# Designs tried in a protein design chat: VHH binders against q8kes1. Part 1

All scores and structures are predictions.

Target 1, 126 residues: q8kes1
Amino acid sequence: MNLKVKGARDVFEYMKGRIPDETKEHLFVLFLSTKNQILRHETITIGTLTASLIHPREIFKAAIRESAHSIILVHNHPSGDVQPSNADKQVTSILKKAGDLLQIELLDHVIVGNNDWFSFRDHALL
Positions, changes and structure headers below are counted from each chain's first letter, unless a header gives other numbers; Kabat numbers aren't used for antibody chains.
F, E and O are the ipSAE of ESMFold2-Fast, ESMFold2 and OpenDDE, as the mean of both directions, binder to target and target to binder. V2 is 0.75 times the mean of E and O plus 0.25 times the DockQ between their complexes.
[cut] marks letters that were taken out.

## First folded at step 1 (VHH)

Design b01 (framework vhh_nb_b201)
Fold by ESMFold2-Fast, scan of step 1:
Structure b01 (fold): chain B 126 residues (1-126), chain A 118 residues (1-118)
Amino acid sequence: as target 1 above (126 residues)
Amino acid sequence: QVQLQESGGGLVQAGGSLRLSCAASGFTFSDYAMGWYRQAPGKEREFVATISSGGSTYYADSVKGRFTISRDNAKNTVYLQMNSLKPEDTAVYYCAADYWEGLDFDYWGQGTQVTVSS
């Protein structure tokens, strides 16, 4: 059964134990149904996050293939500091605009640490 | 029913301090992100600061280092400590609560006036 996500805490708890190597930065995309159930997640990048490593076409191609209604971005900061970087904000802006055009909404971007998280949605950054 | 009630606004001289409080009721406070926004006459409502359900904080560049947002989940209250106030900080300050079920912030308070004289 697919897990229903009600907010950033559920995303954080879903990702617990699902990050293969917490010493490295990983960017994931969660694909969600119309009922906010996680259909699948996919690793997009491993290593320092930059806008040049993000290909909206490939992300949204996967979202369409999964019949996703919406997506959520998740990434970890190996430092444990969940504050967003300028690169994180830039990536979020690019994918929000692409999602708006394709009508596959970017619901949130969640940065996960050891026992803490940061939600772009919760902080009015999305 | 949901209610957000701001308090602590008033008139203060430039360089002074104020502490705003927002008392929340009618929802599970600890599940919600809480934020402060402000609106000066004739301007758009502007982001000031947020604190997530997990306690992470984020500030607008204009207030960073001067304002501090905090929360007390036992009292269902969010606070904004405002230091080194400037005339440009003059606005009605609004408390907001956000959860994913709404497209924007789900709940807003009525606002509290802050006036900073030079």
Scores: ipSAE 0.016, ipTM 0.394, lowest interface PAE 7.0, mean pLDDT 83

Design b02 (framework vhh_nb_b201)
Fold by ESMFold2-Fast, scan of step 1:
Structure b02 (fold): chain B 126 residues (1-126), chain A 119 residues (1-119)
Amino acid sequence: as target 1 above (126 residues)
Amino acid sequence: QVQLQESGGGLVQAGGSLRLSCAASGFTFDDYAMGWYRQAPGKEREFVATITSGGSTYYADSVKGRFTISRDNAKNTVYLQMNSLKPEDTAVYYCARDLSYWDEGYDYWGQGTQVTVSS
């Protein structure tokens, strides 16, 4: 709460210590104000990420309820390898398109490892 | 103030090699991912390679196996070793730091260095 995120490093620092079980893959969504302050975060899935299990309607329903201006996706790779998978890219594409349509921007997708992170925005994958 | 300064560009024959350098200042260098992007005439700027603060490297498919990104945190410098250069690698190469979520008018890009590959 109240934390302002300037870039992917701030997202990584925010998630540090907030992953309940680092042996499992978790997908989170961060809801942000117009000033990029974190309003809330929510766990979307636990376990191996599959695009068919992601429901944009439920994610953006929550974003609307929070009066979020934008969202950021975060997930961890228990292996520590922050390279995006094809499933990661598919999930990102689906949510970007939904956000564009609803005018709630997907600002970034950040993959977090133990001491490292990967930003889709920084690699022009958004 | 963030400053990024590229060097090492030039003219080279197809099959040749070049090493680009980017000297960074105005921030804690080892806390940020650093990357290389390029822009050919009449085309949009495209991703080439990145190296994370932890040292993990990622490459565009077009350069994988030919280019190597590395960093020297003691010198606040990131490098791009380019081997087996092709005419289609001709572009202005830009050094970049992790992009901000703010549209602040900040320039996290260097001024660029020209790479020209003949024939």
Scores: ipSAE 0.060, ipTM 0.452, lowest interface PAE 3.9, mean pLDDT 83

Design b03 (framework vhh_nb_b201)
Fold by ESMFold2-Fast, scan of step 1:
Structure b03 (fold): chain B 126 residues (1-126), chain A 119 residues (1-119)
Amino acid sequence: as target 1 above (126 residues)
Amino acid sequence: QVQLQESGGGLVQAGGSLRLSCAASGRTFSSYAMGWYRQAPGKEREFVATISWSGSTYYADSVKGRFTISRDNAKNTVYLQMNSLKPEDTAVYYCAAEYFDSLGYEDYWGQGTQVTVSS
């Protein structure tokens, strides 16, 4: 039953149809097991993604509660342009550092569009 | 509820400095992460800097080393010290207050203050 993530495509497929209102930006966190199976996802923010919206303690508190081994960030761009903004890069840096300190790795950040995606890991931005 | 009012914008020569202030009124300021964003003509609003409720700071690569964000919780004010200004820094600068917990999030935005850097 649990989906195993092998790359950003699996993240994109998992999130397909799970974004409630694609006219708004949503930031999700995916909690993964030691086998990279998706345990659950959680909506972190709705509205334009900004570094000041990111509270690492709350994200990692949830990850610990879920007994997650690692996490993946996902957000959508309503424009359909999956290229990362400076805010996206800053958010990623904040959470990567927090994950390193807490030993819950941020495996990737995936930006999803209508039929396309962007992986920070695939582009050496993580 | 929190209301934000930016000040300190204006016209400055390239290489000069400006300090922006954002005064918050309403809810407890110290609980919010505070940030600065800017929007230049023909561009999307972009992140500039943020300071968390714990005092951690983060900067966009384009301003790192030139801009400094700070906060004064006693005065309910956040500041952006802008040094070595470039014409490319010309934009409307917005202050944001953002709060997130397990029950949801709140975000509040100021009206913006114009910064124009002449060559």
Scores: ipSAE 0.000, ipTM 0.126, lowest interface PAE 14.4, mean pLDDT 79

Design b04 (framework vhh_nb_b201)
Fold by ESMFold2-Fast, scan of step 1:
Structure b04 (fold): chain B 126 residues (1-126), chain A 119 residues (1-119)
Amino acid sequence: as target 1 above (126 residues)
Amino acid sequence: QVQLQESGGGLVQAGGSLRLSCAASGFTFSSYWMGWYRQAPGKEREFVATISSGGDTYYADSVKGRFTISRDNAKNTVYLQMNSLKPEDTAVYYCAKDWLYESGEYDYWGQGTQVTVSS
């Protein structure tokens, strides 16, 4: 029985306690079934996020291996400020376009803080 | 428990206007997409409009330019302003709490409010 995510709050709850070192920025990908159940998650990068660290090929290779229908990006800000940076927006744009082409939708990008989160989808940035 | 209650339906002449309201309770309203669906007699329920938690709106092609969806998070209410009504808009209108990741696929429905547009 896999956990079903309905929105960013469920993603935040799932990731809570699953970040190994909250003093560092981590980028994760969640792989989802057709019913939006979490099949697996994977750490993509650790350290300051830049577009140069993001390779759509590797992310979607993993999604294909997992037979994922869609993906969700998650990352944390050690500062606790969940507002997206320009790098966050650039990464989201690149992966959304790649997902649209491959028909593996990027459902959301969630930035997680200690007790709050920011969803690109909830703000129609995706 | 999730509760959705529609109001504002009625009889109106073609070309007229109505404003529907949906009062929501039992969940964190501001965190969810809200939407409107409608069902005419003998037909399946069809999508009308949805509004994101951030206020962005999406409409069915049949209602674009005529209907406006809006929300008031302080009142836990979503609205549908219907202008330039046509006989084809005659239906029971349902408020729905949306799945944030499944726009147009709604999990919870209200009781509905009847809209009748005379020709």
Scores: ipSAE 0.098, ipTM 0.448, lowest interface PAE 2.8, mean pLDDT 83

Design b05 (framework vhh_nb_b201)
Fold by ESMFold2-Fast, scan of step 1:
Structure b05 (fold): chain B 126 residues (1-126), chain A 118 residues (1-118)
Amino acid sequence: as target 1 above (126 residues)
Amino acid sequence: QVQLQESGGGLVQAGGSLRLSCAASGFTFSDYYMGWYRQAPGKEREFVATITYGGSTYYADSVKGRFTISRDNAKNTVYLQMNSLKPEDTAVYYCATLEYDWGSLDYWGQGTQVTVSS
């Protein structure tokens, strides 16, 4: 049965062992049901994250195809430092606004390190 | 019974330093972020800094480079080292524990007053 997420720790636990190459930055999207169960995840980018490489249309097209009620962004930092970059904040702002307009909420953005995580929602950045 | 108890506040001159402590009891640190928040008279409560159980930190832009949050898990204590204090840092400072569940601040301390004179 699909895992229900209650917060960023559950997202971090879900992503353990699911990052193909931890020496590179990856941006993932998790697609959630109305009950906050993870339906699927998808890799959006591999390599250094920049706002110009993120296409909200493609992300939300995938969310619609998956019949997702909401989404969660997950991003790893190979350095192990879970501090959000300015690019991370810009990407989050763009996708939150797009989700609000389309009524597919961006519930959180979680940055994962080796044994640590950072939640945009827990820090009032969403 | 969950308790968060702040200490270390006081009156200080602009440019000075203070170290705040928050002693926690009645819960397990391994499941919680710890944070500092502040509230000035007539203003809304403002985020200052957070620290994860593993030690990763995040700061409000207004305090970056001046304040440092740290924790001692053996003592169940979180600290806020405040350097280069400004009059606009005057506020009641609150310690809080942040649950992993969405949008909840589990517990708040009683607060400690910090007053920075010009």
Scores: ipSAE 0.065, ipTM 0.420, lowest interface PAE 5.1, mean pLDDT 82

Design b06 (framework vhh_nb_b201; at its last look DockQ between E and O 0.02; V2 from the best seeds 0.00; counts 0 for: pae O 7.6 > 2, unsure alone 64.2 < 65, placed apart)
Fold by ESMFold2-Fast, scan of step 1:
Structure b06 (fold): chain B 126 residues (1-126), chain A 120 residues (1-120)
Amino acid sequence: as target 1 above (126 residues)
Amino acid sequence: QVQLQESGGGLVQAGGSLRLSCAASGSIFSDYAMGWYRQAPGKEREFVATISSGGSTYYADSVKGRFTISRDNAKNTVYLQMNSLKPEDTAVYYCAVEFTYDEGWSFDYWGQGTQVTVSS
């Protein structure tokens, strides 16, 4: 059965054990149904995030293929500090604008640590 | 569903301090991220500070170094310690709980928030 996510805690719990190498930064995308069930997730990048290396086409290509209603971005910080960087904020802004244009909503961006998380939506950053 | 009640606002002179409290009831408080938002007359609601269930904090650039958010899970309360207050900090302050993807914000504003007025 597809897992339903109600908020950022559910996203954090889904990602537990699904990050292959905690010493590296990973950006994932979760594809969601109209009822916020996770249809699939996909790794978009591995290595340090910069806004210039993130192409909306890479993320939304898969979302369109999956007929996703909305998406959630997830990434980890190897330091364990879940506070967003300026690069994280820039990436979020770019992808929100692309999602608005394509009518595939970016529901949230969740930064995951070992036992904590940060939701852009919870903090009015999305 | 959580219910929120803000308190601790008042009138202070520039350079002064206030401590705001937000008491939560209903759902399990410790499972939720909590935040403070403010709204000045004629302005949109502005983010101030947030604290995750695990205690990680994030601040708006305008309040970094002056405000401190904290929580006491045993008392189901989140606090905002406001130091070095400026006239531009004058606003009604509201607390909020985790955004839900199905329902939007999971918060109730109790008593219309708490008014903070900073005189020059």
Scores: ipSAE 0.298, ipTM 0.720, lowest interface PAE 1.5, mean pLDDT 82
Fold by OpenDDE, look of step 2:
Structure b06 (fold): chain B 126 residues (1-126), chain A 120 residues (1-120)
Amino acid sequence: as target 1 above (126 residues)
Amino acid sequence: QVQLQESGGGLVQAGGSLRLSCAASGSIFSDYAMGWYRQAPGKEREFVATISSGGSTYYADSVKGRFTISRDNAKNTVYLQMNSLKPEDTAVYYCAVEFTYDEGWSFDYWGQGTQVTVSS
């Protein structure tokens, strides 16, 4: 039985303790079932996140391979500040559009801080 | 495959303590985050606590201040010290290890679970 995601808090709790190096920014993609259960996740990149490093092709290639119903994007801010950058917003927008076309919904983008998180969905950014 | 074996469960009175152990097979224990989950009858499996490879810990709100997760890499074992137990803590407790492939894929392996019963 896999963990069911009911909201961004669940994503936060899932990722907490799973970040290999909390001093570095990691980008993850969670693959979800039709029941919003986390099937697995993939580490996309470690280090400074730029929009150029995040190609929808790579994300959704994996999503399709895993027969994911939906995906959640997650990355951590080592600073603890969970406010999204412009780059974060751009990446989210691009993946959202791609997901819509492929009918693999980008369900949320969650930024993880030390003891806090930011959900794009909760803030009407997705 | 990684095999996990939980132990330490049992019957305890409210306010009591238990210490769960999870022994992991293999030599890659230190490289991965470990976690505890629990599932009560008729409920979904829920997160309890995680500990990263580096020792960072995080707890569900329901167990904060009462439970402590730790690990001994030399013994390939993760522990869950449960204090001030409540009846609502009654559940099958599962140990999980996050396995990360070189390609970046990660998923959890699970043990068979150990029953924890807290009586009123």
Scores: ipSAE 0.014, ipTM 0.245, lowest interface PAE 7.6, mean pLDDT 86
Fold by ESMFold2, look of step 2:
Structure b06 (fold): chain B 126 residues (1-126), chain A 120 residues (1-120)
Amino acid sequence: as target 1 above (126 residues)
Amino acid sequence: QVQLQESGGGLVQAGGSLRLSCAASGSIFSDYAMGWYRQAPGKEREFVATISSGGSTYYADSVKGRFTISRDNAKNTVYLQMNSLKPEDTAVYYCAVEFTYDEGWSFDYWGQGTQVTVSS
């Protein structure tokens, strides 16, 4: 519960066993302390990700309520292909801008597959 | 402490191939994401390709299908296979390391660069 994340591999490991139905796409947010410890996570959407389903106001309201220093987005691709879609990039851009303004950093966006992950941060997309 | 040394650059005709290498010194190379960047004269340094510690790759649109990034953790080396080279690929190529969430991408850990010149 007090897992400290140092990189995207730790995020991938945290999500094992925490995705209710791996045949469906889920988007989660992790709320982090100043020491990069996971405070908790919250499911944002279930189903194909689109920018119109993302409401920064509600995500950051939850982040403020949790006293989060930073957040990480996570979603799974049931296919196992972890390459980001254009929708994934658009969602990430929107939440990065909102987080920068509110000074609650979007630290990473991690896409998880069966045995691998893709980190926006690791690939200079964030 | 990580030090990076690029090699494999040179002069090549358009349509040709080169393989760049980046040797890393350090005790935990396999823990880090690695990337290639390039800088043409008078231009800003731009992203080329990255490979995560887990092996996931990502490419700039301008090089997709022509360049392949790979890594050999036993040799602490990352490679960039560059095929179907164009004059527009002419630049100094640099490799770089992404550190953990605590450290971020460290642009202080750039290599010296290796010149790639593609003639028409």
Scores: ipSAE 0.310, ipTM 0.670, lowest interface PAE 2.6, mean pLDDT 86
ESMFold2 (binder alone), look of step 2: mean pLDDT 79; pTM 0.800

Design b07 (framework vhh_nb_b201)
Fold by ESMFold2-Fast, scan of step 1:
Structure b07 (fold): chain B 126 residues (1-126), chain A 122 residues (1-122)
Amino acid sequence: as target 1 above (126 residues)
Amino acid sequence: QVQLQESGGGLVQAGGSLRLSCAASGFTFSSYDMGWYRQAPGKEREFVATIYSGGSTYYADSVKGRFTISRDNAKNTVYLQMNSLKPEDTAVYYCARTYVTYSGDTYTFDYWGQGTQVTVSS
């Protein structure tokens, strides 16, 4: 369970067993309280991630509805390679800018593999 | 089995320098944040420095500007370059797999080995 996330490892552990079909790319958003507890997660897309399919208004509408203090993006790479693609970086940039304007911070973007993860925050990409 | 082996400690006079090394094995080193902690005689264990898996660093105020943490992923080793050493830096130094929180706190997964003794004379 561990509903409180302290960093990227906790996000990775939370997502274990919660990806419905690991053969497909999924993008999730985690909604967090002021104490970094996971209030809810939501699947945003299923299938190959492209920036044109990401609508900040839909994500932040959900965040406002959930009274989220902050959000974390999570997605999986079915290949197991956790290195971010250009699409991953573009999506992250768009959502960080939107969150900054709305004051609902994007704390991190975590790419999850089988036994490994990549944190945008830990690599100074956020 | 996770193993961390510290080395490089010794005796040095105030104002001197030492470089500590920590050789890691038993895990995917490049995927983990690594840190240094120290325990002075009769004092509590305290955080010194962390290096994130991606290379960003974070230091305790007491050592900022004097100590530099670095890593070599090809050698599975984390280093602590200590400059301008003071008697107050006298301690056993430990390396650990760390976890830096979104709020800036540090947690350790393991303390391994016996550490390395650093003694700074006046």
Scores: ipSAE 0.078, ipTM 0.469, lowest interface PAE 3.9, mean pLDDT 84

Design b08 (framework vhh_nb_b201)
Fold by ESMFold2-Fast, scan of step 1:
Structure b08 (fold): chain B 126 residues (1-126), chain A 121 residues (1-121)
Amino acid sequence: as target 1 above (126 residues)
Amino acid sequence: QVQLQESGGGLVQAGGSLRLSCAASGFTFSNYAMGWYRQAPGKEREFVATISSGGSTYYADSVKGRFTISRDNAKNTVYLQMNSLKPEDTAVYYCAAVRYEVGDTYTLDYWGQGTQVTVSS
């Protein structure tokens, strides 16, 4: 994928039509080049998000394999409420710390709804 | 040229209300997240509330339930309704049009000049 991400809106637009079942929660990771182009995305979990289901090792193993410079998390809320849950905040904290250590930055976490989104970075949460 | 112009600040008694407005020009307003930030004397600028281009809102814990952020894309204006004001809310309030580029540090694309809010005890 060669789309250059300039902000959270581009992430939201990229994810349109790419969520297989919008009635279920999905966590995706987008792998980005040094020019902020999407190299690949991967579905990490399907179903209710919990921090215990997130394995930084596997996410960053894939990022290294893709030669990713950085990553972006994307998560949908079937309820349409795009405000982050405590689980969303915990997952973000875990992956931010892992990314800092490995020098593969977590640039953002975007929660997507039907016609709106929430960016952790735009709200000073990342 | 981009301009953000705040209004609605002033002196108010504790328990009172103020409505801040920020009129924007020079950019495609509907594409930007809009936010309110504040700075008390001798302190760093802190987050108050944001509203995304899609309409989602987020609030600092200190203002949840008291402040409401909203926007009117037809008027290129963002608002902050401030209820149950406390002396601790005294600060200069800044409007910002918020965007980041992937790979950048969190930044505000555009800042207003600020409007003073003073809450007397």
Scores: ipSAE 0.014, ipTM 0.323, lowest interface PAE 6.3, mean pLDDT 82

Design b09 (framework vhh_nb_b201)
Fold by ESMFold2-Fast, scan of step 1:
Structure b09 (fold): chain B 126 residues (1-126), chain A 119 residues (1-119)
Amino acid sequence: as target 1 above (126 residues)
Amino acid sequence: QVQLQESGGGLVQAGGSLRLSCAASGFTFSDYAMGWYRQAPGKEREFVATITWGGSTYYADSVKGRFTISRDNAKNTVYLQMNSLKPEDTAVYYCAARYSLKGGTYDYWGQGTQVTVSS
């Protein structure tokens, strides 16, 4: 896809209609070009988010295969409360460090609800 | 050309209130998240609060429930309402603007406004 991401609102709009079961937590990764265009997205986990279930190897393997310049994490909170949990912060830290090492930057982590979103980058958490 | 101008600081007694304002110019305000940081003498600059262009907010634990950040996109202004002030809130307060998808730090900083809370 050629959609250019300018900020978290564009991520939120992109994810509308793309969450298969909104009653469950899903973690997605968006793969971006050098111009911040979405190349594709991939569902990483379904169910309660935990750092122990996140495998940077699989995420960055896909990013390399797509020739992605950078990535954005997205996940939904079925409750609609977009405030980040401790697990959300831990996952973000792990993937930021992996991306820094591999030179494929984690640009943002966006938590999506029904009509709201939370951006780690906008709140200086990235 | 980009400018962030803070105002509203001053001296207040413990338990009092102040409202800080930050007027932004020289950039498209609605494309930026806005935040407040503070720095007390001899200490590192610390996070206080942020607000996105859409109004989503995030607060440091030390100020949650006492401080409220808000913005007026028509006036290109961000505010920090500070209630139940404590002597430990004494600091220079800085306004900051962050463009989405930029790495690292806030893109723009104001010059700061002094807040002094007496016991």
Scores: ipSAE 0.176, ipTM 0.515, lowest interface PAE 4.6, mean pLDDT 84

Design b10 (framework vhh_nb_b201)
Fold by ESMFold2-Fast, scan of step 1:
Structure b10 (fold): chain B 126 residues (1-126), chain A 121 residues (1-121)
Amino acid sequence: as target 1 above (126 residues)
Amino acid sequence: QVQLQESGGGLVQAGGSLRLSCAASGFTFSSYAMGWYRQAPGKEREFVATISSGGSTYYADSVKGRFTISRDNAKNTVYLQMNSLKPEDTAVYYCARHTYVSGGRYDFDYWGQGTQVTVSS
């Protein structure tokens, strides 16, 4: 299905069943078309997020390869607590700035739990 | 057709309280995050508070502890309870629906018409 995302709930639903090991934290990037359709997703990191391990160059290289118009970051919290950490906020800030420069917008960062989610965009953090 | 209609604004003395309401129609209200924004004369529109479709909230530092955002999905309405009002809170207050808008830096695809809040000292 060529899913068009209208908000963070659609991102949460898309990620259901697509997290390989829910006991570990994963960072994903979703690549989107001009119509906000999900083209593909890619796992960027597995394990606790740290800003020093996130390389905008590699993320945006992949976005360019996929001909993405925009991207969405997704990561899971195995605890089920969807509140963002300071590292989550720092990673988001770095990638937002890189996307602005490259004209590939970071549309959102969604943190997914078991039956809940947190959207940076929904909370004006993006 | 998406419509957002604010109400509850008015004139109030410093230290007073007001409750703003935003009635929404034309979409599945419970599926969308909603926010409140304000614009004072000669200033840019600024963020006040947001509430997600799941009910989590986020506030601007200037209003944290004084304002409370809430929603009633059965009534398709979002509220802003404003306590301990200051003259600096004087602005037109706007309701907004949050969604993914393609092609722009703006976060909202629909805004209400606004409701005036005036706080006298």
Scores: ipSAE 0.151, ipTM 0.492, lowest interface PAE 4.3, mean pLDDT 84

Design b11 (framework vhh_nb_b201)
Fold by ESMFold2-Fast, scan of step 1:
Structure b11 (fold): chain B 126 residues (1-126), chain A 119 residues (1-119)
Amino acid sequence: as target 1 above (126 residues)
Amino acid sequence: QVQLQESGGGLVQAGGSLRLSCAASGFTFEYYAMGWYRQAPGKEREFVATISDYGSTYYADSVKGRFTISRDNAKNTVYLQMNSLKPEDTAVYYCAASPDELWEYLDYWGQGTQVTVSS
């Protein structure tokens, strides 16, 4: 019901109940307005996250279609451990660079667990 | 507590115009995407138009260029201006509100307003 994102906690709350199968790794993108309100979300990948499975063109094509001002990445770890992997950092770097070039900012990348989360922005990894 | 109330439907001749209104209450209207859907007898409900919280619009191909969706956040109201109406536009029109276009997390709908276009 809280549609305006003020930080990673709001992203975590939004994602509650929206992960179809928590035994698998899912990568989502949230599309945001200029007021940081969630316009919609989209599942990007299901299964082990690798940079080769990420297609910035398709993600930003969707962002443009949604008239998004910015995006947020969200994913889960089946282990429940919210610490980022090297693959998570590589994917974040790729999408941050693409967003900078297209002027659709990657505001954050949030890894969600059962009762906790990890924000790349809060840890200066973005 | 959430309420959506449509109005403005009626009978109109082909080529005519109608403006539908949907009055919303019980939620923070300016945070929600608003949309219009329609259902003709014996058919499934179909998408007509949406407007985002900051005014971006999207239309079904069947109504592009003829219908215009707009909103007034001060009045908690969304509108559908329908021009060049065709008999095929005859349906009950429903207002919907959602935090996103998927309508899965929060689904509430109005009771609908009948639009009849005579040939």
Scores: ipSAE 0.000, ipTM 0.098, lowest interface PAE 17.5, mean pLDDT 79

